# VH-VL binders against q8ixk2r445to577, part 322

Target 1, 133 residues: q8ixk2r445to577
Amino acid sequence: FFGMLQNKGLTDYCFDYNPPDENQIVGHQVILYLCHGMGQNQFFEYTSQKEIRYNTHQPEGCIAVEAGMDTLIMHLCEETAPENQKFILQEDGSLFHEQSKKCVQAARKESSDSFVPLLRDCTNSDHQKWFFK
Key: E = the ipSAE of ESMFold2; O = the ipSAE of OpenDDE; V2 = 0.75 times the mean of E and O plus 0.25 times the DockQ between their complexes.

## First folded at step 16 (VH-VL)

Design Cu2 (framework fv_zigakibart)
Fold by ESMFold2-Fast, scan of step 16:
Structure Cu2 (fold): chain C 133 residues (1-133), chain A 119 residues (1-119), chain B 107 residues (1-107)
Amino acid sequence: as target 1 above (133 residues)
Amino acid sequence: QVQLVQSGAEVKKPGASVKVSCKASGYTFTGYAMHWVRQAPGQGLEWMGYINPSSGKTKYNEKFKGKATMTSDTSASTAYMELSSLRSDDTAVYYCAREKYTEYYFDYWGQGTTVTVSS
Amino acid sequence: DIVMTQSPSTLSASVGDRVTITCRASQDISNYLAWYQQKPGKAPKLLISAASTLQSGVPSRFSGSGSGTEFTLTISSLQPDDFATYFCQQYYSYPYTFGQGTKLEIK
């Protein structure tokens, strides 16, 4: 799969990576933002190694979650995907992070009306269902 | 350079409708949410809502639901705000404002369109 | 709705003065606060975002501080070009709301 990774519950929002410096593409949090269909910041690839790759810039970034954390951070991709970069996209649209045993959920950043993907206990909520557009 | 150019001043009678335009240039129109804000004479700024020009989806301030309609024309890079059933208290300067990408505050504003509603 | 209250509503000052404008939110908005400058007959212009981030091209005499519910805009040495109305805005939650404005006028 490839394209915009859109949320089923938060219907106009897509995975977005907007690094403040194009020479420093790693270390920043992945966010959710209004889907715009232009690719770039919202273009991701789901790979056979269960990575979510950010392919717009070089070197390629891979979404990761560090142990004990719930935020999705952009890291450099490795030749063999480490466990913290593996997400299982299930048939029901859930995105399961096996190392933590949690699911990616569209969530408010704090209590604001800005949104981020966060690891949460898996539920059958549409806010935990994702698809490539 | 980013520019938002709005349509000219309008004078309308109560009960009429008005459609204000906001033409964007200097950036990719579909990449940024466009918001509408009004300012009544001697009063503060009031947020009306926004449109995502890429999807056409809108979000309105509850006060303007059923009163304002936001649309966009991607081929013309133009956003529109139509206000129906005009009353004298709709007299205001209407601004379009571009949302800073992923940051939510307004980085560029149109020059404003004065709408006067009088009998 | 989050209510934004500015103080003072009007401020008279002289060139060279240090001036402070305060903005209070009715609930915690973290740092989701912007400051705008508006001159007569003109659209608002963004000065500061995220409570304290000075925008490109804005003179360094402007600064913002605060988080949660109390925010301050400071002009360290007032210049003639700074006489204008200043608005704070929360973009924490919809509907977005603005303070009533502080008019900075020549003493």
Scores: ipSAE 0.755, ipTM 0.916, lowest interface PAE 1.1, mean pLDDT 93
Fold by OpenDDE, second read of step 17:
Structure Cu2 (fold): chain C 133 residues (1-133), chain A 119 residues (1-119), chain B 107 residues (1-107)
Amino acid sequence: as target 1 above (133 residues)
Amino acid sequence: QVQLVQSGAEVKKPGASVKVSCKASGYTFTGYAMHWVRQAPGQGLEWMGYINPSSGKTKYNEKFKGKATMTSDTSASTAYMELSSLRSDDTAVYYCAREKYTEYYFDYWGQGTTVTVSS
Amino acid sequence: DIVMTQSPSTLSASVGDRVTITCRASQDISNYLAWYQQKPGKAPKLLISAASTLQSGVPSRFSGSGSGTEFTLTISSLQPDDFATYFCQQYYSYPYTFGQGTKLEIK
């Protein structure tokens, strides 16, 4: 699966990654933003290694969850996907993080109207449902 | 360079409708939300709503629901706002403004369109 | 809705003066605050974002500070080109709201 990763509950919002430096793409948080027709910052790939890969720059980035965090941070992809980079995109649209045993949920950032994907306890909420478009 | 060019001034009677256009250039039109902001004579700025040209999704200030309708034409890189049932207090300068990508403030503005409603 | 209270409404100053405009939010908006400059017959121009981030091309004499509910725009040494109306805007939550404006006039 590849393309825009769109949230079902938070309609028209997609995974978005816009690092301040195109030559240094790791270490920043993945956010949610209005889905647009540009593939530069909203193109992701779900790989056979269970990675969510940011496939726009070299070296390639993979979404990771750092210890003790609930945010999604871009790391470099590795030959063998580390445990903190493994996700399961289930048939029902839920995006499950294996290591934390939590689901990725579209949520407000610090009670603002900005949105980010956050790890939360898995529910049947459409805000935890995702699909590639 | 990013430019937003709006349609010309309008003079309307009460009860009429008016459609203001905002033509965008210098960037990918579908990549940025377009907002509309109103400014009555001698008054401050008032946010009316936005449209996502990529999907057509809109969000309105509650105050302007039923008053303003926002649309877009991607082939023309143009955003539109229609005001209906015009009243005298709809007299204002109307601006389109581009939302800064991922930041939500307004980095580029149209030159404004004056809409005058009078009997 | 979040109410943005700007003060003063009018400010008279001379070239070279240090001027400060204040904007208060009715609730905590973190740093989701922008400052705009507007001249007569022209559209607003973005000066400051995120409460304190000076935009490219804006003179360094402009600065923004604050977080939470209290924000300030400062012009360290007023220049002739700076006489205009200034607006603050919160983009913390919808609906976005603006201060009522501060008209900076020449004394």
Scores: ipSAE 0.609, ipTM 0.889, lowest interface PAE 0.8, mean pLDDT 95

Design Cu3 (framework fv_zigakibart)
Fold by ESMFold2-Fast, scan of step 16:
Structure Cu3 (fold): chain C 133 residues (1-133), chain A 119 residues (1-119), chain B 107 residues (1-107)
Amino acid sequence: as target 1 above (133 residues)
Amino acid sequence: QVQLVQSGAEVKKPGASVKVSCKASGYTFTGYAMHWVRQAPGQGLEWMGYINPYSGKTKYNEKFKGKATMTSDTSASTAYMELSSLRSDDTAVYYCAREKYTESYFDYWGQGTTVTVSS
Amino acid sequence: DIVMTQSPSTLSASVGDRVTITCRASQDISNYLAWYQQKPGKAPKLLISAASTLQSGVPSRFSGSGSGTEFTLTISSLQPDDFATYFCQQYYSYPYTFGQGTKLEIK
């Protein structure tokens, strides 16, 4: 799968990577933003190694979650995917982070109307269901 | 160089409708939400809503639901805002404004379209 | 809805003066606040975002501060081009709301 990774519950929001410091392309949080169909910041590839890759930059970025954290951060991809970079896209649309045993959920940032993907206990909420568009 | 160019001034009678246009250039039109803001004479700014030009999906301020309709034409890189059932208190300058990418404030504004409702 | 209140509504000042405009939110909006400058007959121009981030091309005499519910816009040394109306805007939650404006005029 490849393309825009869209949320079922937040119907017009897609995974987006737009780091505030253009001189450092890794280490920043992945966000959710209005889907725009242009590729670039919203183009992701789901690989056979269970990675979510961001191929717009060189070197390529891979979404990861640091131990004890719930935010999705852009890291450098590795030849063999480390466990913190593995996400299982289930048939029901859930995106399961294997190392933490949690699911990716569309969530508000600070109760604002800005949104980010966060790890949460797995539920059947539409905010935890994702699909490539 | 980003530009938002709006249609010219309109004078309408009560009960009429008016459709204001906002032509975008200098960027990819579908990449940015377009908001509409009005300003009555001598008054402050009032947010009306936005459209995502890529999906056509809209979000309205409750005050303008059933009153304003936002649309877009991607081939023309133009956003539209239509007001129906005009009343004298709809007299205002109407602005289109582009949302800063992945932020929610407005980085570029159209020059404004004056809509006057008079008998 | 989040209510934004500006003070003062009108401010008279001279070139070279230091002026401060305040903006209060009816609830915590973190730093999701922008400041705009509007001259008669023209569209608003973005000056400051995220309460304190000066936009490219905006003179350094402009500065913003605050978080939560209390915010200030300061102009350290007024220039003739600065006489305008200033608006704050919260973009924390829909509907987005603006202060009523502060008109900065020549003493």
Scores: ipSAE 0.752, ipTM 0.911, lowest interface PAE 1.2, mean pLDDT 92
Fold by OpenDDE, second read of step 17:
Structure Cu3 (fold): chain C 133 residues (1-133), chain A 119 residues (1-119), chain B 107 residues (1-107)
Amino acid sequence: as target 1 above (133 residues)
Amino acid sequence: QVQLVQSGAEVKKPGASVKVSCKASGYTFTGYAMHWVRQAPGQGLEWMGYINPYSGKTKYNEKFKGKATMTSDTSASTAYMELSSLRSDDTAVYYCAREKYTESYFDYWGQGTTVTVSS
Amino acid sequence: DIVMTQSPSTLSASVGDRVTITCRASQDISNYLAWYQQKPGKAPKLLISAASTLQSGVPSRFSGSGSGTEFTLTISSLQPDDFATYFCQQYYSYPYTFGQGTKLEIK
């Protein structure tokens, strides 16, 4: 699966990554932004290694969850996907993080009207459902 | 270079409608939300709402629901705002403004369109 | 709605002066505050975002500070080109709102 990763509950919002420096793509948080279907900032790929790969730059980035965090941070992809970069995109649209055993939910950013994907306890909320478009 | 060019000044009578255009160039039109901001004579700026040109989704300031209708034509890279049932207090300069990517402030503005409503 | 209150509404100053414009939010908006400059007959121009981030091309004599409910725009040494109206804008939540403006006039 590849393309825009769109949330079902939060209408017209997609995974978005826009690092300040295109030559330094790691270390920043993945956010949600209005789906626009243009540019490279909203293009992601779900791989056979269970990675969510930011496949627009070299070296390629992979979404990771750092220890003790509930945010999605861009890391470099590795030859063998580390445990903190493994996600299961289930048939029902839920995006499950294996290591934390939590689901990715579209949530309001703290002290903001903006939105970000956050790890939360898994529910059947549409805000935890995702699909590639 | 990013440019937003708006349609010319309008003079209307009360009860009439007017449609202002905002033609975008220098960037991917569907990649950025387009907002509209009003400024009455000698007054401050008032946010009216925005449209996502890609999806067509809109969000309006409650104050302008029923007054303003925002649309877009991706083939023309143009955003439109229609004002209906015009009143004298709708007299203002209307701006289109591009939202900074992944931010919610405005990095580029149209030159503004003056709408005058008078009997 | 979040109310943004600027002070003063009008400010007279001379070239070389240090001036400060204040913007107060009716509730905590963290640092989601932008400053714009507007000259007569022209559209607003973005100066500062995130309360203190100077935009590219904006002279370093402009600076922004504050967080929460109190924000300030400072011009360290006024230049002739700086006489204009300045607006703050919160983008913490919808509907986005602006201050009423501060007109900076030459003394």
Scores: ipSAE 0.034, ipTM 0.714, lowest interface PAE 3.5, mean pLDDT 92

Design Cu4 (framework fv_zigakibart; at its last look DockQ between E and O 0.07; V2 from the best seeds 0.00; counts 0 for: pae E 10.8 > 2, placed apart)
Fold by ESMFold2-Fast, scan of step 16:
Structure Cu4 (fold): chain C 133 residues (1-133), chain A 119 residues (1-119), chain B 107 residues (1-107)
Amino acid sequence: as target 1 above (133 residues)
Amino acid sequence: QVQLVQSGAEVKKPGASVKVSCKASGYTFTGYAMHWVRQAPGQGLEWMGYINPSSGKTKYNEKFKGKATMTSDTSASTAYMELSSLRSDDTAVYYCAREKSTESYFDYWGQGTTVTVSS
Amino acid sequence: DIVMTQSPSTLSASVGDRVTITCRASQDISNYLAWYQQKPGKAPKLLISAASTLQSGVPSRFSGSGSGTEFTLTISSLQPDDFATYFCQQYYSYPYTFGQGTKLEIK
């Protein structure tokens, strides 16, 4: 399915991708922003290959996490989804990253005042629960 | 310049309703959540809830569920908070406050609207 | 709901003093804590976010520290303009909750 990917605990915040240069869309960190505040920057597709796709450019962007890292970064989508781009959206809303065995959590970005999704050990926290709108 | 300007003081009888407005300027109204915070005379701050002006969706503190109704008018860049079935313990200063989309704390506040409920 | 407790409720001090206000959360809120200053008849003003991030335009004599459940706001050298009520607020989870406030008054 597709739409805005919203957090249950950090209510009214959604996955958001707004690259500073529309000619260089990959390599930047995915952030969280108030839902519906950024137009199509918040529109994602969850695919049968367990990808979270951002479809505003060609080639398409796919959310990925590099081994050993905890931040979600936009990469180029591939014909066959690599393991670092696979997320299982569970019935309880948990978004499980298969390669790392961790869950996506709404969290603070470094020392900044911004929120970002990042990998943490899986818990039953509402900050780790997501749903498409 | 970011400004939040609230409507003037209100005096109401028990059982009446009151609607407080908060007009925003100096920023994109739909990019930020608008929260409402209450302060009873001589007391602390109490979070009531918020509205997302982009979607119209609201989140209420359980204590105010069924008591407060939050709405917004995007074309007028104005948020509203209505209290129904007023009682004397609703006497307070009501503030609107902006939650920055990426910061999640209140960076700008309205000047406050005093609501007095007396017989 | 997360309960926020401030200490002391009232603090008397003189200009030039170093003052410290404490805020305690009933559960781990990481660093999702803000400090506000409120002067009589005025709306609250944001001083510090993320437990320790000083907001633009706020004097450097203000500082915040702490993480988890224990937080402090410090004013290194109290000025006349600093006599006010101070509130901590958690924004870790809804409902957002505030401490009871600490009134800083002239000794």
Scores: ipSAE 0.007, ipTM 0.587, lowest interface PAE 8.8, mean pLDDT 85
Fold by ESMFold2, look of step 17:
Order: sequence, then C-alpha cells, then structure tokens
Structure Cu4 (fold): chain C 133 residues (1-133), chain A 119 residues (1-119), chain B 107 residues (1-107)
Amino acid sequence: as target 1 above (133 residues)
Amino acid sequence: QVQLVQSGAEVKKPGASVKVSCKASGYTFTGYAMHWVRQAPGQGLEWMGYINPSSGKTKYNEKFKGKATMTSDTSASTAYMELSSLRSDDTAVYYCAREKSTESYFDYWGQGTTVTVSS
Amino acid sequence: DIVMTQSPSTLSASVGDRVTITCRASQDISNYLAWYQQKPGKAPKLLISAASTLQSGVPSRFSGSGSGTEFTLTISSLQPDDFATYFCQQYYSYPYTFGQGTKLEIK
C-alpha cells in the first residue's frame, strides 16, 4: 500500500513526518496532522517486509519503536527489516507492532496540543484503526 | 490569540437560505478543522459537521445532510455554512468551533449567529 | 449514535457548596469526554478535556473524573461566577454528541 495513512477514529488525521532538518531524517517522532495531501510529509509505503516506509527522501526512513518505548520514531531502513520496524496492518484496520505485541493508537502527545501515534494495548477502539487513502 | 468572529444575526422567511461566516485569526487556518454546532432555543448543543480547510473536504452529521453546506475560503481564513430551504425549526444559534488538535474537542468557539425563521 | 445522558437537569445550590454533575455514555468512550460551561447569550467555554484534564485558565475548584461510561464534573466551594449551564460532550466517534445540559442555579 502507498498513500496517506489515516486514522478512523481521529477523522481526517494522517501520519505525518516533517523533520526539522531535511538532511537528518533519523530520530524524530512521527506525528498526526490534518490530512492535506500536499508535499511529501504524509506519504508512506507499507511494504511486503511489514515496514512503514518514508521513501520521499534519500536515504529512506522506516518507522520503528525502540524497546520499552511507545513512540514511533524514524530509523534508516535496512535490507532486512529489523523486528522493531515490523507492523501488521490487519483486516480490521488495527496496526499491530509485532515485537511489542501492541497496537498503534491515535493519542495526545504528552504535554502538547498535538496528536501522535503511540503503542497501546490492543482494543476495538476506532482510534486504533488505520487505512491508506 | 485565537479568535473566531461570526457574521451577524439573520431573519429569514421559510424557504429562503442563509449563509453564516466565521472569520478566523491568530492561528494557521488550514491546520485545524472547523466545526459547526447549533443550539435551538432552550435546547442543547448539536454537532452539525466539519470542513477541512486545507483539502475542502467535509463531513456532515446525517441529520443535516441536504440542509447544511460547509465551505471555506483559505485566502480569507473564513469558513461558511449555508442553510437551505429554511423552516421554522431551523431557528437557532449557530456556532463555529475549532477542533483542538490534541484531542477532537472544541477549544475555541465563535460568538454565535442567531438565525430566525418566521413568517 | 452515542447518547450522552446528563443529570440532574437543574441543580440549585448556594455559594460555598460542593456540587457534582453526572454524565453517562450509552457505550464505552474511554476518556474522550469534554465538559463545557455556557452562560446566557455566550458561546460554550471548554473546562475539561480527556475526562479529567483541566484547561488553562480554569479555576482549580473544577475537576473531572470517570472513564468508560460514567463521568462527573465536580465544583468545590461554588462561587457566584459558577452559576451557568454545563454540558458534557463525547468525541470518541462521529457524530459527536452532547448531554442535554445541567443548569446550575443559585438557591
């Protein structure tokens, strides 16, 4: 799948990545932002290796979750996807992180006015449902 | 600071239409969805729908589909809601409200526009 | 649609009283609940989000609690400025819906 990764519960919000330095795309948090379809910030590819790939820059970035953390951050993609970069987009719309056994949820970023995708225990919440558009 | 200023009160006859405006200032207009909420006299609040100003896309409460049309003018930082085929039960105060970006609730509201539909 | 049932419809109280307003959701909405205050002729004002998070500039005598289907707004030691109508609102799923309101009147 390729396109804008939208949340069902937080309607009209999409995965967004806008690193402050375009030459240093690693280590910053993925956010949720109002879907706009403009530029390169909101287009991601879901690959056969179960990666969520940010491939509008070189080198390409892949979304990862570091052990013990719940935030989605950008790492460099590797030839073989590391376990912390593997997500399963299930038929019910849930986005399951294999290593942690948790689901991606639209959530408020701690101490800010923004929404971010975070790992949470899997539920039937519409805020844990995602689709490409 | 964030401010939403709505157009003035309107008195209309049944069958007419009305267009309410909501001028935004103090923030990036295209970064936040604009919602419309109505309050009939002596009644509670009803969510009508929203417009995404960056894309122009809308979502309506099914109750108001065909009654309300939501648009925006990004160059003027202004959202609009038009009500068509007015009936007496469309008499209400209509609010615009900005969606809080952290959780989908309304952190800023316009002052309200009273629409009165009478013979 | 998620129905929000608010009680009481009207509450009479005196300055200095502690009051509690209840909001019940027809299904589990986690903590996606906001409370608003509305005075006559004015737009609603956001008091609390996420069931319990007090908004900036709102006096600390306001507090919220609850999760799932049962929620409360509590005002400790009422002040004259607190006599208004209060609404809860779920923002768990569309259409967003409000309780019918609780009018807090001076006894």
Scores: ipSAE 0.006, ipTM 0.617, lowest interface PAE 10.8, mean pLDDT 87
Fold by OpenDDE, look of step 17:
Structure Cu4 (fold): chain C 133 residues (1-133), chain A 119 residues (1-119), chain B 107 residues (1-107)
Amino acid sequence: as target 1 above (133 residues)
Amino acid sequence: QVQLVQSGAEVKKPGASVKVSCKASGYTFTGYAMHWVRQAPGQGLEWMGYINPSSGKTKYNEKFKGKATMTSDTSASTAYMELSSLRSDDTAVYYCAREKSTESYFDYWGQGTTVTVSS
Amino acid sequence: DIVMTQSPSTLSASVGDRVTITCRASQDISNYLAWYQQKPGKAPKLLISAASTLQSGVPSRFSGSGSGTEFTLTISSLQPDDFATYFCQQYYSYPYTFGQGTKLEIK
């Protein structure tokens, strides 16, 4: 699967990544932004290694959840996907993080009107449902 | 270009209040949270809180609850911070700082406003 | 509150020197760490975000590293314009907190 990764509950919002430096793509938080289908900031790929890749740049970035965190952060992809980069996109649309055993949920950023994907306990909320478009 | 321009230096007596302004330009004012940070003379930086101009939501450092009140005027693209019941230890430079849109660090700062509290 | 401990408080160095400033967090803050430069009478200027991401327009001689609780700011070859006070800041959780600062002086 590849393309825009859109949330079902938070209508018209997609995964978005826009690092300050295109040559330094790691370490920043993945956010949600209105789906626009333009540029490379909203293009992601779900791989057979259960990675969510941001493959616009070389080296390729992979979304990771760092220990103790609930945010999605861009790391470099590795030859063998590390445990903190493994996600399961379920048939029901839930995006499950294997290591934390939590689901990715669209949530409002506390300090702004922006939205971010956060790890939360898995529920049947549409805000935890995702699909590639 | 993004600019944050703060009001001028203030000299106040103990017990008085002061309201510092921070006028934003070069970007959509309501699109970014505005934070306030103070720096006492010769000291480090201390986070005071933030306001979301779009929603009016505020969050204060517990230390400054009851001391600082943050407001904004979207029509003027200006953030305000009022300090009440001023004491000598409120003497400091106060900065407004814009939160990065996608992160929570501060990418642009006002020039600072010196508030001096003296009898 | 998360306490950020910066070291050293003062650092004397010469032009051309390699200098390193350390920031320690009282708990794991992942890479939610920013570095600022402040010159006398001026507001802080953002240098590095996410522990290691150099901001646009910042000279490449500046670099940041670390994660978790230990972080470093390095200037590979000190230039005259680099003498200033440097601060780290965690933005992992509220309240946001800064290190006490490192004043980089001319030796």
Scores: ipSAE 0.231, ipTM 0.805, lowest interface PAE 2.1, mean pLDDT 93
ESMFold2 (binder alone), look of step 17: mean pLDDT 93; pTM 0.947
OpenDDE, second read of step 17: ipSAE 0.105; ipTM 0.715

Design Cu5 (framework fv_zigakibart)
Fold by ESMFold2-Fast, scan of step 16:
Structure Cu5 (fold): chain C 133 residues (1-133), chain A 119 residues (1-119), chain B 107 residues (1-107)
Amino acid sequence: as target 1 above (133 residues)
Amino acid sequence: QVQLVQSGAEVKKPGASVKVSCKASGYTFTGYAMHWVRQAPGQGLEWMGYINPYSGKTKYNEKFKGKATMTSDTSASTAYMELSSLRSDDTAVYYCAREKYTEYYFDYWGQGTTVTVSS
Amino acid sequence: DIVMTQSPSTLSASVGDRVTITCRASQDISNALAWYQQKPGKAPKLLISAASTLQSGVPSRFSGSGSGTEFTLTISSLQPDDFATYFCQQYYSYPYTFGQGTKLEIK
């Protein structure tokens, strides 16, 4: 799958990666922002290795979660996907992070009306349901 | 160069409607949320709401629900804000403002459209 | 709604003065605060974002500080072009709200 990764519960919001420095694409948090259809920062690829790739720049970035953390950050993709970069997109729209056994949820950043994807215990909430558009 | 150009001043009678336009140029119109801000004479600024031009979805300040309607025309790169059932206290300058990508503050503003409601 | 309160409402100053305008939020807004300058008959112009980030093309005499609920805008050496009304705005939570404005006028 390629495209915008949109949330079903938080309608009109998509995965977005907008690093402050375009020459250094790794190490920053993935956010959620209003879907815009321009590609760029909202264009992701879901691979057969269960990676979510950011292919807008070279080298390609892969979304990862560091041990003990709940935030999604951009790492460099590896030839063989490490476990912290594997997400299972399930038929019901859940995005399951296999290593932590948690699901990606659309959540408020610090109680503001800015939003980020975070790992949370899996529920049947629409805020944990995602689809490629 | 980013520009937001608004329609000209309007003078309306109570009970009428007015539709203000905001034509965008110099960037991809669908990539940025467009907000509307009101400034009554001698008063401060009031946020009215925004539209996502890509999806057409809107978010309104509760105060302006039922009074303001936001729309956009992507082929014309133009955002619209319509006020219905005008009253004298709708007299104000209305601004469109573009949201800075992923940062939420307003980086570019239209020049403003004065709407005067008088009997 | 988050209430933004500016002080003073009006400030009289002379060219060369150091002036400070204060903005208070009724709840914690982190650094999600912008400062705008508005001259008569014109649209507001963004000066500072994220409480302290000076926008490109804005003179270095302008600076912002603060976080949470207390914020300040400082002009280190007032110039004639700086006489205007200044507004703070929170963009932390909807509805976005502005302070009442501070009118900076010539003494």
Scores: ipSAE 0.759, ipTM 0.918, lowest interface PAE 1.1, mean pLDDT 93

Design Cu6 (framework fv_zigakibart)
Fold by ESMFold2-Fast, scan of step 16:
Structure Cu6 (fold): chain C 133 residues (1-133), chain A 119 residues (1-119), chain B 107 residues (1-107)
Amino acid sequence: as target 1 above (133 residues)
Amino acid sequence: QVQLVQSGAEVKKPGASVKVSCKASGYTFTGYAMHWVRQAPGQGLEWMGYINPYSGKTKYNEKFKGKATMTSDTSASTAYMELSSLRSDDTAVYYCAREKYTEYYFDYWGQGTTVTVSS
Amino acid sequence: DIVMTQSPSTLSASVGDRVTITCRASQDISNYLAWYQQKPGKAPKLLISAASTLQSGVPSRFSGSGSGTEFTLTISSLQPDDFATYFCQQYSSYPYTFGQGTKLEIK
């Protein structure tokens, strides 16, 4: 799959990666933002290695979660996907991070009405359901 | 260069409706939320709501629900704000403003449209 | 709704003066605060975002500081072009709200 990764519960929000500049592609948090259909910052690819790739800039980024953390961070993709970069897109729309045994949820960022994807205990909430547009 | 150009001044009678336009140029219209802000004579700024031009989905300030309707025309790169059942206290300058991508504050503003409601 | 209060409402100053305008939020808004300049008959212009980030093309004499509930806009050496009304805006939560404005006028 590839395209916009949209939330079922937060119906107008998509995965978005807006790095500060083209020379600093990695290390920043993945956010959620209003879906815009332009590709670019909201264009992701779900690969056969269970990666969520950001292909807008080179080198390619892969979404990862550091051990003990709940935020999704952009890392460099590797020849063989490490476990922290693997997300299982399940039939019900859940994105399951196997290493942590948690699911990606659309969550309100602290102190604002802005949103980010975070790892949370898996539930049947629409805020944990994702699909490609 | 980014520009937001609004329609001209309107003078309306109480009970009428008015539709203000905001034509965007210099960027991809669907990529940015468009907000509407009004300013009554001699007073401060008041946020009315926004529209996502890509999806057509809107969020209104509760105060303007049922009073203001926001729409957009992607082919014309134009956002609209319609105000119904006009009253004298709707007299104001109405601005469209573009949301800075992922940052939420307003980076570009239209020049404003003066709406005067009088008998 | 978050209430934004500016002080003073009107400030008289001379060219070359150091000017400070204060903005207070009724609840914690972290750093989700913008400052706008508005001249008569014109639309507001963004000066500062995220409480302290100066926008491109805005003179370095403008600076912003603060976090949480108290914020300040400072003009280190007032120039003739700076006489205008200044508004703070919180973009922490909907509905977005503005201060009532501070009119900076010639002494």
Scores: ipSAE 0.769, ipTM 0.915, lowest interface PAE 1.0, mean pLDDT 93

